# Designs tried in a protein design chat: VH-VL binders against o27280. Part 66

Target 1, 266 residues: o27280
Amino acid sequence: MDSMNVPEVLEIKRIVEESESVKTFIFSWDFRREVRPGQFVMVWDFRDEKPMSVSLIDPVRSEIGISIRRVGEFTDRVHGLSEGDLLGIRGPYGRGFELMGRDILLVGGGIGMAPLAALADEATARGMRVDALVAARTADELLFLDRLEAAGVNISTCTDDGSCGFKGFAHERLLTLEENHDMAAVCGPEPMMFQVMRILDERDVPAQLSLERYMKCAVGICGQCCLDDTGFRVCAEGPVFWSQELSRVREFGRYRRDPAGRRVPW

## First folded at step 3 (VH-VL)

Design n51 (framework fv_marstacimab)
Fold by ESMFold2-Fast, scan of step 3:
Structure n51 (fold): chain C 266 residues (1-266), chain A 118 residues (1-118), chain B 112 residues (1-112)
Amino acid sequence: as target 1 above (266 residues)
Amino acid sequence: EVQLLESGGGLVQPGGSLRLSCAASGFTFRSYAMSWVRQAPGKGLEWVSAISGSGGKTYYADSVKGRFTISRDNSKNTLYLQMNSLRAEDTAVYYCARSDYWSGFDYWGQGTMVTVSS
Amino acid sequence: QSVLTQPPSVSGAPGQRVTISCTGSSSNIGAGYDVHWYQQLPGTAPKLLIYGNTNRPSGVPDRFSGSKSGTSASLAITGLQAEDEADYYCQSYDSSLSGSKVFGGGTKLTVL
């Protein structure tokens, strides 16, 4: 709907400090505008606009939450806001996660747990068995553990430095876990997602992966979509893709594009 | 409902061979790693072998490596254990088990008895 | 020989608490690998009691609980009942054995 493309000015109802670098901003939401886990909104601070994944969907309280990591000028300004301040929100946009089967594996790295936290809430509400592998560099960067536990999720952690759970990377921890799931959902740094996808493909577990760089493609802004030799643009609807779709993207996990369209390593 | 049914056990002489089968139903077989776990009469559980859902990875206990081969046929929802060069110490009930939650086993078959004796 | 060590037997009276230990090493429990627990009634196949150190499958009473610290794990049974008389096994993963799943030697629980 066209009304989704007009920013609505909303008051920040509550701010939750998730970590030293991550905050969740909570807004009242009219659920006649449907929103699903894996979708994003455009957040406007009246100067710049950025895509942010929806991390909380609560129709009972009539609230949505948007989790934002402090990483640049825009996010620095947003982190400086207080309850009662205003932000422009438009959306939701993009392809959300699809749930199938009875058993789901979530694999999240850092802020990638944000859209997966919303998915965990929906999956557990549907009576699904939810296993989450939560990965970060250090224990202080593990996100949403208390929320996942409250939702009834079976949690395994790993940190690069061994400060919590298994010492190592997400894919190394996943190798010690046997497949037992009807599907998986993965969100985190692209190299991590590539390694996890390969393991899940070998185990015949269908996986959905959420890619930040395709959020702008879903709203028609991004020039980073695949091009063929004739210059024909093929833009995949993001941010969520099945692993079989990503197997056709030669750059996934290896290269990104600079503003000139050149391949650069991650 | 998840069901696992073992077959192929029996009496075999030392040095002989035997192939066990496990028929699986009630779940998406190819999405689950499967294992064989054995228990000698009056003794504890011993993990024998595991196979990934695709069959791309196999794992063996040192006591059976080189003698036993685990395999699966996902088109038939069936797990196999080929047992060669059998020894008296291989005498046990062999359980088919489905991997669950962080490398545990959530469902077990009733077991099939393998006796290696002259 | 088991790489995870359990006491061969434990005993308790009805209504009491018993604890069964599972002692590993730096290559298994100490490396952060999860511990799972199984109950085996005489003449039957094992049944999953606890997975991922502390979680209970549907249908397992809350008087069964698991914990893990350092290189060891424990299964606690409170309000002991006659039907709890069984063999109990811990299970984990050992990285030093080419990726082997490993079981403890088992503990026979006798309800006095």
Scores: ipSAE 0.006, ipTM 0.403, lowest interface PAE 14.6, mean pLDDT 83

Design n52 (framework fv_marstacimab)
Fold by ESMFold2-Fast, scan of step 3:
Structure n52 (fold): chain C 266 residues (1-266), chain A 118 residues (1-118), chain B 112 residues (1-112)
Amino acid sequence: as target 1 above (266 residues)
Amino acid sequence: EVQLLESGGGLVQPGGSLRLSCAASGFTFRSYAMSWVRQAPGKGLEWVSAISGSGGKTYYADSVKGRFTISRDNSKNTLYLQMNSLRAEDTAVYYCAKDTYLGYFDYWGQGTMVTVSS
Amino acid sequence: QSVLTQPPSVSGAPGQRVTISCTGSSSNIGAGYDVHWYQQLPGTAPKLLIYGNTNRPSGVPDRFSGSKSGTSASLAITGLQAEDEADYYCQSYDSSLSGSKVFGGGTKLTVL
């Protein structure tokens, strides 16, 4: 019954336009194949396959949502699809977030809010108090604000240009917040995540961070999913890691890898 | 080429004040935390203070907390250390150091000498 | 005393191997925080020698190496040269001191 390595051809039930560059594609889902916040799926357009984080998990409606940012040829083709069109979905893959304590801080940058939006839903359903710091370059690029507000999440925003909320970067906004949380979850550009991790570590707040950089091989047996130093494979052992694990990875926040696996500075 | 140039050191009496400056060039100053590290004559290195890239948060060693104030002017690429209520134990060479996101100091200034003596 | 403990001095002859230890505790090195090493030649500012336990900046020869195990780290210098005579400092982060960078007391290396 577990066919996670074979794509299911699913009809696009609904499309939500989150911004000019981000859409959420909603599918009916059979929850005999469990999916957790922080996991990803492989999305197949019958030409190419790419990993995408699950941004909506709704067992009551039997739906999942997948949020996709337009950044290249594959995502441009997928953005051209309409309700009723078909996509292949395979998975889920990877380690999801773990929830602990009574309150949680979410720190998301850009499309990194996608897996955190699913986590916010689960945390609020568990009765946790959820604070979200949502960061983007401009107000138009802030994601999921209406959904987070509807879920009862306490929202803070920051934009590089000051067009919404605090003017500055996520870590700068976090430094002006003096509230402690039982845990945090962080997803966004690696330099942002590293700066946020250092602040949370100083405050003794256990944090989970989602690394989505090496997801070329969904089953985790190829070197493209490998982190520097520790040998962790993102798709097999991640993409979610505790901050204590990541503090030992020299590559985190410093280098990324190109398609050939070579180090490229941030 | 990264350069850090400290100035403002000198001789000051106990209880006096002094302001150090560090002129930075060769990197995007506002994007990096900066630290002051000191070294007393014949002694080891001691971290004194740090400031975030935005200037929004500051950190101090217990030995200087309440007496020293770190600040920065990102429009001038300059880091400052205001030192008040100076003690003989504050006598040291003060280094400006560029922090990295991994927590090491990749570039150091040449240092400026602060002598607290009557 | 320093939060990270180094021997105050070590010595060796040209061509020999020397090691400099850096001993921490459960709140710093033992908590998994990286160890970095700096070289300070007489009358000069410190210079980064090793970062992230094992990594060498551009221009640092491979005869300098770092390692870390448990609550301790070591700097090894092989093929010792007269120009290596300097003070060496380890540096880490201590979680019990809230945001504090911590240095070892320093080790004076004498090339005999």
Scores: ipSAE 0.006, ipTM 0.405, lowest interface PAE 15.8, mean pLDDT 82

Design n53 (framework fv_marstacimab)
Fold by ESMFold2-Fast, scan of step 3:
Structure n53 (fold): chain C 266 residues (1-266), chain A 121 residues (1-121), chain B 112 residues (1-112)
Amino acid sequence: as target 1 above (266 residues)
Amino acid sequence: EVQLLESGGGLVQPGGSLRLSCAASGFTFRSYAMSWVRQAPGKGLEWVSAISGSGGKTYYADSVKGRFTISRDNSKNTLYLQMNSLRAEDTAVYYCAKGSYYDSSGYFDYWGQGTMVTVSS
Amino acid sequence: QSVLTQPPSVSGAPGQRVTISCTGSSSNIGAGYDVHWYQQLPGTAPKLLIYGNTNRPSGVPDRFSGSKSGTSASLAITGLQAEDEADYYCQSYDSSLSGSKVFGGGTKLTVL
């Protein structure tokens, strides 16, 4: 099989502490294997393998970065690693974001800002005007603000609890921002993405949304290859979808999947 | 529990310079824009300058542009205002004010007690 | 030199309702930017009273309320008390200025 389907054992070159719960792991990368914002890799700790979005793409330094939130047993083990330790990486996989126009909006919630940070780097390098709305439940969960500002991004923030920034939800903050963008890219909790999509649709702004729960389908490892019960299949199309595609999916924004794959309300 | 403590004010001659400091505590300093707002004796509030959370973007009122420099040291949780070429009309109480957002578009949710700057010949 | 216009003074008796207006232009309030209100008691620093047009921070009584329409905003104070004697300032953001926050000229409230 090809090299993308076999894990390469790579040394952790550098670790950036993004917050108490999020770290970015940086690896040397051979850019003969092109990687685009919105794509993911499979991370292997020699026990379990999990999909992780690429959050840094740096051809000048020949590096990629993978941002990981501590949320369970696998991520706890990976967070315990140090510079010089080894991880298995295979990929990249999935459909990345497509850039178009001159003015773009990024809307990220929590760790969902990770793939959008990579997109911001590419958009600003292309000379695009980038506005980013960075949302989280609390102040401690706002990510990449320094990196986005260094890239020349116009940043707006909000937190659900009002501990930092605008007190309220991303869609409420979005209503106070400029209405004219050529496209938007959105990544974060599904209920947030659904509300944001509704506003962007009313503004006639085409949006791309990244659904991390569909990453396994893109590599052909699927327990759930349909976006709804009518047979629309997502195995080769995720994790990034256009808003016009998601408007047809009845479960988007309403249901999530538990570890057993069962539908549960948000 | 948020506190902002200004220092560095005083009497200065026209053409002189002063550096104001604001020591911040009780919040994640690097995550918020900070501003200086002044008030001349018996007059209203006038916004002077703002700095983004990282310090990468700075903004100035036209009345102080080219004479004042805002900066921050996020490792020390401290905001600064370097004031050069001071004029009598710069006489005011200078407040350190915390922005509600990372960018400079927000409101001021916390204010220091202010420090008096008097420019007198 | 305020770009937002407020009346210089308003007055009312205890228990009455007063309103303080804040008039802007197309580059600030008319452009959709939020209006915030600050209360300054004599000899003290300003304190946030209303943010985002209508929201009260924790500890502000519900007798203070804000509203916004078109190019103007209003602060309403019901059940007026002697302790409300203060200067009140509106504040917004102006897109035509270099990242500038703009304040109204301030309104002195006298409780008769």
Scores: ipSAE 0.006, ipTM 0.441, lowest interface PAE 13.8, mean pLDDT 84

Design n54 (framework fv_marstacimab)
Fold by ESMFold2-Fast, scan of step 3:
Order: sequence, then structure tokens, then C-alpha cells
Structure n54 (fold): chain C 266 residues (1-266), chain A 120 residues (1-120), chain B 112 residues (1-112)
Amino acid sequence: as target 1 above (266 residues)
Amino acid sequence: EVQLLESGGGLVQPGGSLRLSCAASGFTFRSYAMSWVRQAPGKGLEWVSAISGSGGKTYYADSVKGRFTISRDNSKNTLYLQMNSLRAEDTAVYYCAKEPFYSSGYFDYWGQGTMVTVSS
Amino acid sequence: QSVLTQPPSVSGAPGQRVTISCTGSSSNIGAGYDVHWYQQLPGTAPKLLIYGNTNRPSGVPDRFSGSKSGTSASLAITGLQAEDEADYYCQSYDSSLSGSKVFGGGTKLTVL
């Protein structure tokens, strides 16, 4: 009944092709409805509804952006849309990232760089020093490098195949990077986030991690977005969690949940 | 039940030193950031210092940098504040305060406080 | 002066509504940092009343509520009761002070 739970039909103002498989859809946004980096919206194509992280928050242009990777039927249909077409958007939902200190580290894998790009914009606007470790399987899957550079972010890259930057995984690259951050924010595949979290915990760097698991129930009913050991609902209490919270979640790095809320191994 | 119990306060002359302690119980001490917050008689609250769960990161208000040192002994569930070069304006009740599991920079539990008076 | 500004006192009669303001700047509340509120009863330690702008800890009645807009935040108390007579402090984080936690000067609530 409030405006956050009712889809607003919005016109696609611009589409940015980020890679072969990723597009950012940009909409005009009324900032009386606050949006923070790390929050998500439900995207409705008038047939099905899926959660998507907000990747651009631009109050100067009165715009938000939503970055979508082509991975299935819904995302394939959305990728087929053009400027001027309509989508339903409701939200925002979830806890956003919180910023503290002067120096922050961002660690993003693949599409996980999307919510971190929005966070980088906010952190640089606050005058913080931002270091970003951008990880992907291959060079063509590294996202938002030009945007991060334009924001003044210090960028390190790694690819599994060595096609750009360090050859190896994010946690291996992190071991070779400077250790003096006041906080970190991490988003990407859960196995990557688990390894990164452990290194940051050892370095005593407080970390926030974003769980972009499938979320069928945005209102938190029926426990479909639930985490096993703590009872946290990802869409209600997440998707952003502090590392201390995630260290108690048996599922983190081991299991995920399907659309019905059942545990599925990685 | 979370409990925090401060000790070590008292009367000290300007230029002197005191070490405050805070005994913690009812939670996994090593997993939580801890702070010291002070309150001068009849005045407001002022954050003094914070320490991460392992003790690897410490933070200080500009008013106490170089004079105060925060530390912890996780084997004894005890937080410390070493106060050196004390000044009259350091006179206050000193509270031990715990940050929550989700640390958004607030204090979910407070001790009862210990009074430090810096006077000749 | 305090980095966050509160009125030194507010008053109301039982059953009435009172509002306590907390005014910050672009380096704290205006930068998007959350606002938290503490209640300090006479002779006691502060107790968490509101965290993250709007959230109530277990045991805090619904008649206490928090809000935030721009560079300011407010604590509202409806259905005022004698037991609400206390000092109230807002708290946030300030990036310009080497990343320090900051408190408002405090507001004494008197129930008439």
C-alpha cells in the first residue's frame, strides 16, 4: 500500500552496454524515495519480477541505474528492450552499505561490481580514499573500470586467465595489496567473498558483504530469502551484511537458496 | 545477559596517569568493537576511543590523541584505557560501550561508568 | 560547540507529543551517515533508544520514533509519560574529524 511496495511504471531513459552480457538501464527517479548503494529494486517486465541491485545513483541528473546480466529468460527479455520502453520498478529494498573511516577497499567479482560502483561514487563524493579490486574470469568480464577511473578510484584488476592485470583469484591478489583500510565492501560469487572475508578478518578490517542470491519474496513473507543459522531474510535484513554476521551463517560459501527457499550446494 | 563493568577511576593530579578497565561478560568479547565514551559533570557525551575486536585497529578523538591508549586482552575479556598527561578537562565519568554485531557506529550496551577527577 | 546541535530543553504535558531535533552538516548527517538516539535517566548510564535513523531495539515502545531528512534528524515522543523525563542524545559519524563518532549536546525533557 505504500509507494515502495507498488510498482511504478518507468520509461527506460538510456541503456548503456557494459559488456556483451551486461547492460545498465537508466531511469528518472524521484529522490523523495531515498536510495542508498547496496539496496535493490524489483524489476517487473509485466510478466515476471526479479530483484536487481542499484548500480547508479545520480541526484544531479535525478536518475538511477540498474545493471542486468543476461543469464536466463527474464534477463534475455529485458535485454531485448529499447530506450522508450517501459518497466515496472518497486523499492528500494534492503540494507545499504554504511561508510566509515577515511580509506575503503572495494572487492568486486563480475556483476558484483555493480552495487560497488554506486558505493564508490558516494565514497569519493565524501572525500574518502577508495581502492577497488575488480575481479573476473576474463578481461571482457571486468566491469565499470572507466567509471571507477573517472571517479578517482585506485584500481587493481585480476583475471583467472591472466588476460588483464594479476593472473589469479581475487583473494590471491588481495594478499599482495596494501593492508591499511578502515573498512571494506565486497560483492561477487559467494566462494570469492568467503575467502576475501577471511583475509579481511585476519587484517582486522571490518567488511560489509552483499548477497545477491535469488530473492523471490521481496516483502520477506514465507522465509524465501532466509539465511539458515541466523534466520536473517536477505531482502528484509540484507542484502548487505557485516562480516561478523556472515561468519555465523553456515550457508555462506557452502549453499545457496533456490526460488522456493530450499538449500542448493554451490 | 551482556554486562560491562568499569573500574580504575579516581582522583589524580594534572599531568598524572590512570588506567581504566572494563570487564565484559555475556557475549563473545573478541568478536565486537569496543569504545570509551566520557561525560563531564553536568555536560554531554563525548566519544573518546574505539578498538576493533582483535585489537588490530584503534581510533582516537583528536582531544586525546598522543595521550590516551586503548587496548584489550581478549583472553581476560577486558578493555583498557591508559590515560597519560591528564588535564582538568579530562574530568568525567568514563563509560565502556559495546558496538553491535552489525556495526553501524552506535552503542547497544553501556557500563555504569567510572569517575575520573583531575584536580590538585 | 557540539558538532550536532540539539535544543538544550523541551517540555510537554502527559499525553502530548514532543519532538527533539538534531541538526548536523554536510560532513555528518548531510553526508548520509545514520543517526542514533540515547536516553539517559537521572543518575544512570545512557541506553540505546533508536538506531539507524528509525529502528527501535526490543523493549522500546512504539511511541518513540526517529526520522531523518537532509542534514537533520528528529526524535518524536507521542503519548508523553512522566517516566520519559530524561536527557536525550543524538549520535552520528563525522568524516571531517578523522572519522570520529559525534554526539549532540543533549536535550533535557521535562514532563509537566
Scores: ipSAE 0.006, ipTM 0.413, lowest interface PAE 15.4, mean pLDDT 83

Design n55 (framework fv_marstacimab)
Fold by ESMFold2-Fast, scan of step 3:
Structure n55 (fold): chain C 266 residues (1-266), chain A 119 residues (1-119), chain B 112 residues (1-112)
Amino acid sequence: as target 1 above (266 residues)
Amino acid sequence: EVQLLESGGGLVQPGGSLRLSCAASGFTFRSYAMSWVRQAPGKGLEWVSAISGSGGKTYYADSVKGRFTISRDNSKNTLYLQMNSLRAEDTAVYYCAKDLYTGSWFDPWGQGTMVTVSS
Amino acid sequence: QSVLTQPPSVSGAPGQRVTISCTGSSSNIGAGYDVHWYQQLPGTAPKLLIYGNTNRPSGVPDRFSGSKSGTSASLAITGLQAEDEADYYCQSYDSSLSGSKVFGGGTKLTVL
């Protein structure tokens, strides 16, 4: 029996309110079932099942955390749950981030900081120097600053409205940062990731990017999980990709596909 | 509108105790670190203590370590500073300030509450 | 004793430019930590004026600017106005003092 294919019904051990719109749900986890930063799980509320990135991996406490942004009917229902309530968890799925070198830059936008928070814990545990650029529309949507500080991460912030940190977008703030890194990891809105990738490519910094919109394909709940020009299947190769792989994909940062597979510009 | 309001200051004898409170509104309190910064009459600003958003980590200036305890109640959007074994040198206006991380700034500040340690 | 050094006072006439220095060391500004500036009007709480070396919060006019070089930072005020009369404080972080936020001693600006 493959534990990754069967939902396990788990009790919500603790809920951390990260912001008005984001909560982290913490569960006891048997670490004989390995999970790595950048992987996701399917969360089942006994009506619908949705993919969610793992945001906390704590083998010392035997816990995992799953951070969920309130954005629709499923997430509204899950946000209504309390400690002691039950959720089905299936997985983990997908390929996680890979760490290399001594210095890493994390660039996260909004809920995209969730998988990067787990990565920051692993990178610091391995003795890497970690710099994080945390971006959001407003100060109240900057996420995981406490956890990043606790992990010893050097933090820079930016908000679109200037309510905290640099006033502007992540890529504009990145242009003012002078430190060189051995690698980067990026997660957030696709247009932001595209602009950040271009800057990192110009600086010759290898980057890994997490394509959240393709997580559903890894579980087989869509008919096609394929990127333009490359012909590879995201469910087999993603959702985390190196920037060199994405540089060959016309679709990345330029257009997406609707449920019918039609191209829709950003 | 983001607002911080301190209370609990007053006159206390050397060796006595006071508990300061800071009521926060207009932002997601649990998402931010919080600090206490003091200013003795006619003197400059001195950082006293900080607490992480979750309350899991606390930090203290050497001058208050072992005597002061910072805490928070995220369900009530309230920050506290328990001050024990007070000394004349602790006389100051105590400001509650919204914090973020190690390299960050304070914005906003409360109006301050006066603590006077004297016989 | 202040870890960051500021001149105790500075003065200028309306319309002039004044500069307030903030001198640190290799464990704070020299280590790459950002410098922030606060304005404290008489009898009021401090207000954030400049953050992250050069950035202005919404509502702070362009005549206030910050800069940083080496182990020092500077606050420049152009077109000086009577309402600028206040105490000004720089703030950074010091890794050698068990990791604490540190303030300059403050500079009293007098508008003549």
Scores: ipSAE 0.007, ipTM 0.506, lowest interface PAE 11.0, mean pLDDT 84

Design n56 (framework fv_marstacimab)
Fold by ESMFold2-Fast, scan of step 3:
Structure n56 (fold): chain C 266 residues (1-266), chain A 118 residues (1-118), chain B 112 residues (1-112)
Amino acid sequence: as target 1 above (266 residues)
Amino acid sequence: EVQLLESGGGLVQPGGSLRLSCAASGFTFRSYAMSWVRQAPGKGLEWVSAISGSGGKTYYADSVKGRFTISRDNSKNTLYLQMNSLRAEDTAVYYCARTEYYYGMDVWGQGTMVTVSS
Amino acid sequence: QSVLTQPPSVSGAPGQRVTISCTGSSSNIGAGYDVHWYQQLPGTAPKLLIYGNTNRPSGVPDRFSGSKSGTSASLAITGLQAEDEADYYCQSYDSSLSGSKVFGGGTKLTVL
């Protein structure tokens, strides 16, 4: 598979500033190479390569969008780019979300709303009813609210500080929302996803959770993509997993690993 | 080398105005929110103002709202603080700082002294 | 009067452990906002010492550690050295103050 993984050099067509720390980079895309919500691409700045979730999929305009949070040297350099500049894009990779039923719930925390925004577009285009719980620490960190509203999504917000919507954590807000969904999709910090998963399991709502950690192995061939007890490789078997699979993973929601493989509490 | 260098401080009479500048180098300036933080002689740190990377959003401490204006020129890698209607209580060293880590500040300039006195 | 409360001074002998507290409220630390710590050596600009409650920037010795619980945070310094004499500031964010960054009043550490 490595021989098929060649980056395409693409021009940045448009940049959307989503927040102080998040930008969406939009590229023309040839949809003979399919891309689905929940998949990721490798973004190459001609020095380093990093995995990024696809946040916009628009076959009508022949465009994809990639939302990038500024969080280190690579993303700092990419944020400094302008329309007309070039980036290498390789992929897509990973398993995308599966849509089922008529009524779906999306639960996103911070940048985790990026893959869920693309999923919301597909679900609404299929005529599904979409409820989104958008969670962040503060109102300034809530993402894609205008885009979700424009798509016809029913939005609930939750901030830890109460600066927008419900004051509290995503799982506390979820307890106040309706219980009638055919499926859920969840993406955000792992402790948030664990608490949300438990509530959805109690409500007998099948959930898909996107684990974007360990994405340092582009094709799932390195140990960075492993989960503890199950040996799942996020790049090869994920990043999207069903909740029943994650319930068997001791690490999920409790600790993570640093580059040396040591356990680090959340 | 990542560096921030403040200038424009000095002595000004009460009711007067000063414009501070902060020259940034060694990083992609437009990608970072920036802050001004001040410290009165012998006192603690006080956050004054912040501006988003694009300049589209600005934030102010209640003590300076309506009197101070933060701005930036990304083509010149420079941050500004326009200070009007200055009071004796505004006397402080003013630091330029780069915002990172959810409202933290990871890189600081050496500061510029503003003295408001007759 | 600072929104975050720190003791004005703390002291210890070389090799000892000291802890500097930072007490907030439900609108800042208690609301889940991260706590950052800065070290200011005499006559110098502040330097980031701890970010995001527990993380050390490159170049900060592991003798410095941060923690957060409820409405409060703490900075722990083990194996005190003379070079640790400085002012230490905690900083967070407060939702009730028009979204302002807020500092503690500072703690002067004396190594005796």
Scores: ipSAE 0.005, ipTM 0.413, lowest interface PAE 15.9, mean pLDDT 83

Design n57 (framework fv_marstacimab)
Fold by ESMFold2-Fast, scan of step 3:
Structure n57 (fold): chain C 266 residues (1-266), chain A 120 residues (1-120), chain B 112 residues (1-112)
Amino acid sequence: as target 1 above (266 residues)
Amino acid sequence: EVQLLESGGGLVQPGGSLRLSCAASGFTFSDYAMSWVRQAPGKGLEWVSAISGSGYSTYYADSVKGRFTISRDNSKNTLYLQMNSLRAEDTAVYYCAKDYSSSWYPFDYWGQGTMVTVSS
Amino acid sequence: QSVLTQPPSVSGAPGQRVTISCTGSSSNIGAGYDVHWYQQLPGTAPKLLIYGNSNRPSGVPDRFSGSKSGTSASLAITGLQAEDEADYYCQSYDSSLSGSYVFGGGTKLTVL
């Protein structure tokens, strides 16, 4: 058995409060195990294990960060932890984002900004021009704005209620932005990603999209990791896919699956 | 400007192995996906394999899956194709092809090709 | 068999218009994937002629144009010239074969 299949017990070095519902947990990391933006790890609290995207990759400090939104019993327990407490981490898993060209557009909704924040760091370090469209329901749910600004990212915001930036949805805001990018990376609620992908496809901008919700089956024991048309197991093939891979998948953006594998509309 | 130069082609027996190389220059190699495309004598183009800029993601045509391995060394600006269990049907000119910066899968630049002949 | 179907040959006289068709299916062009076109002059490597259905790279004359409708695409060449004699290939992406790039069988253009 290799070490990727066994959780490594790590001490929480630092906790950053990103919002009322989101915290970033920072750990020392041995970069002999490479981590790329878009990959995830399994986080074990010694009772349950859940997949979490890597949101910070800092080889200079030898640190990684994992951003966690409070949405249930597991995440409530993890949010109750303090610096010095222990968590089990195994991975990384999945294929990460690929960078190409000189200009990249990032489109993130809610916690979907977490893996895109790590990607923004890599893209700026490689000399790319980075534009980010950060979307949320309300201003209080916009994430990583200060971090993106510090990295030199050109930021546009939108909120459903108009409390910050453009009033409306991410895809509506995208229609008002410049059309010229060499590539895009998109992460957020699946219906948002579907609408954004459609617009980017019309503009001939190749896009990569991260299917965060399917990361629950990182070790592949659950059939919910499978996409309808192609039979792709998201935890094995993804979670990051190019837009042309998703354009004919009937499930993408239209319905999800319940625990029994049955289709449920968004 | 952009240049792609293939090498490593030659005559090989059925069941044998061969490794092709493509030396790239004139662009930031690690930023672009790369492909191998082949053309049998007097026949059309057939896509063989593709690799992402980082080398993390690889793709193969069904005809070569399990026999060929695409890889890259970004520190040397070089693309590779390891060809195992070669068949007479693999006889072709093999082209190295670069993706287009605003579109992932069109090929904006091609090398001159290297000839692979599988024959006894 | 090629996944994308092209006529094996087409011919025209100087100054005329010719069109080359590229017929796909629901797993490629019909699924919304873009069509790209390449020109291969005798004894040379292919050159990108049209990308993203209808866009021309710098240096490609506006005599060349592309279009796409349903499961098919078309390359049009107006004001035909002797130097246009070449093989022309369409290309798209097919998701039914574990995600594969696919080429048409090629069309030989003869200028009379």
Scores: ipSAE 0.000, ipTM 0.391, lowest interface PAE 17.2, mean pLDDT 82

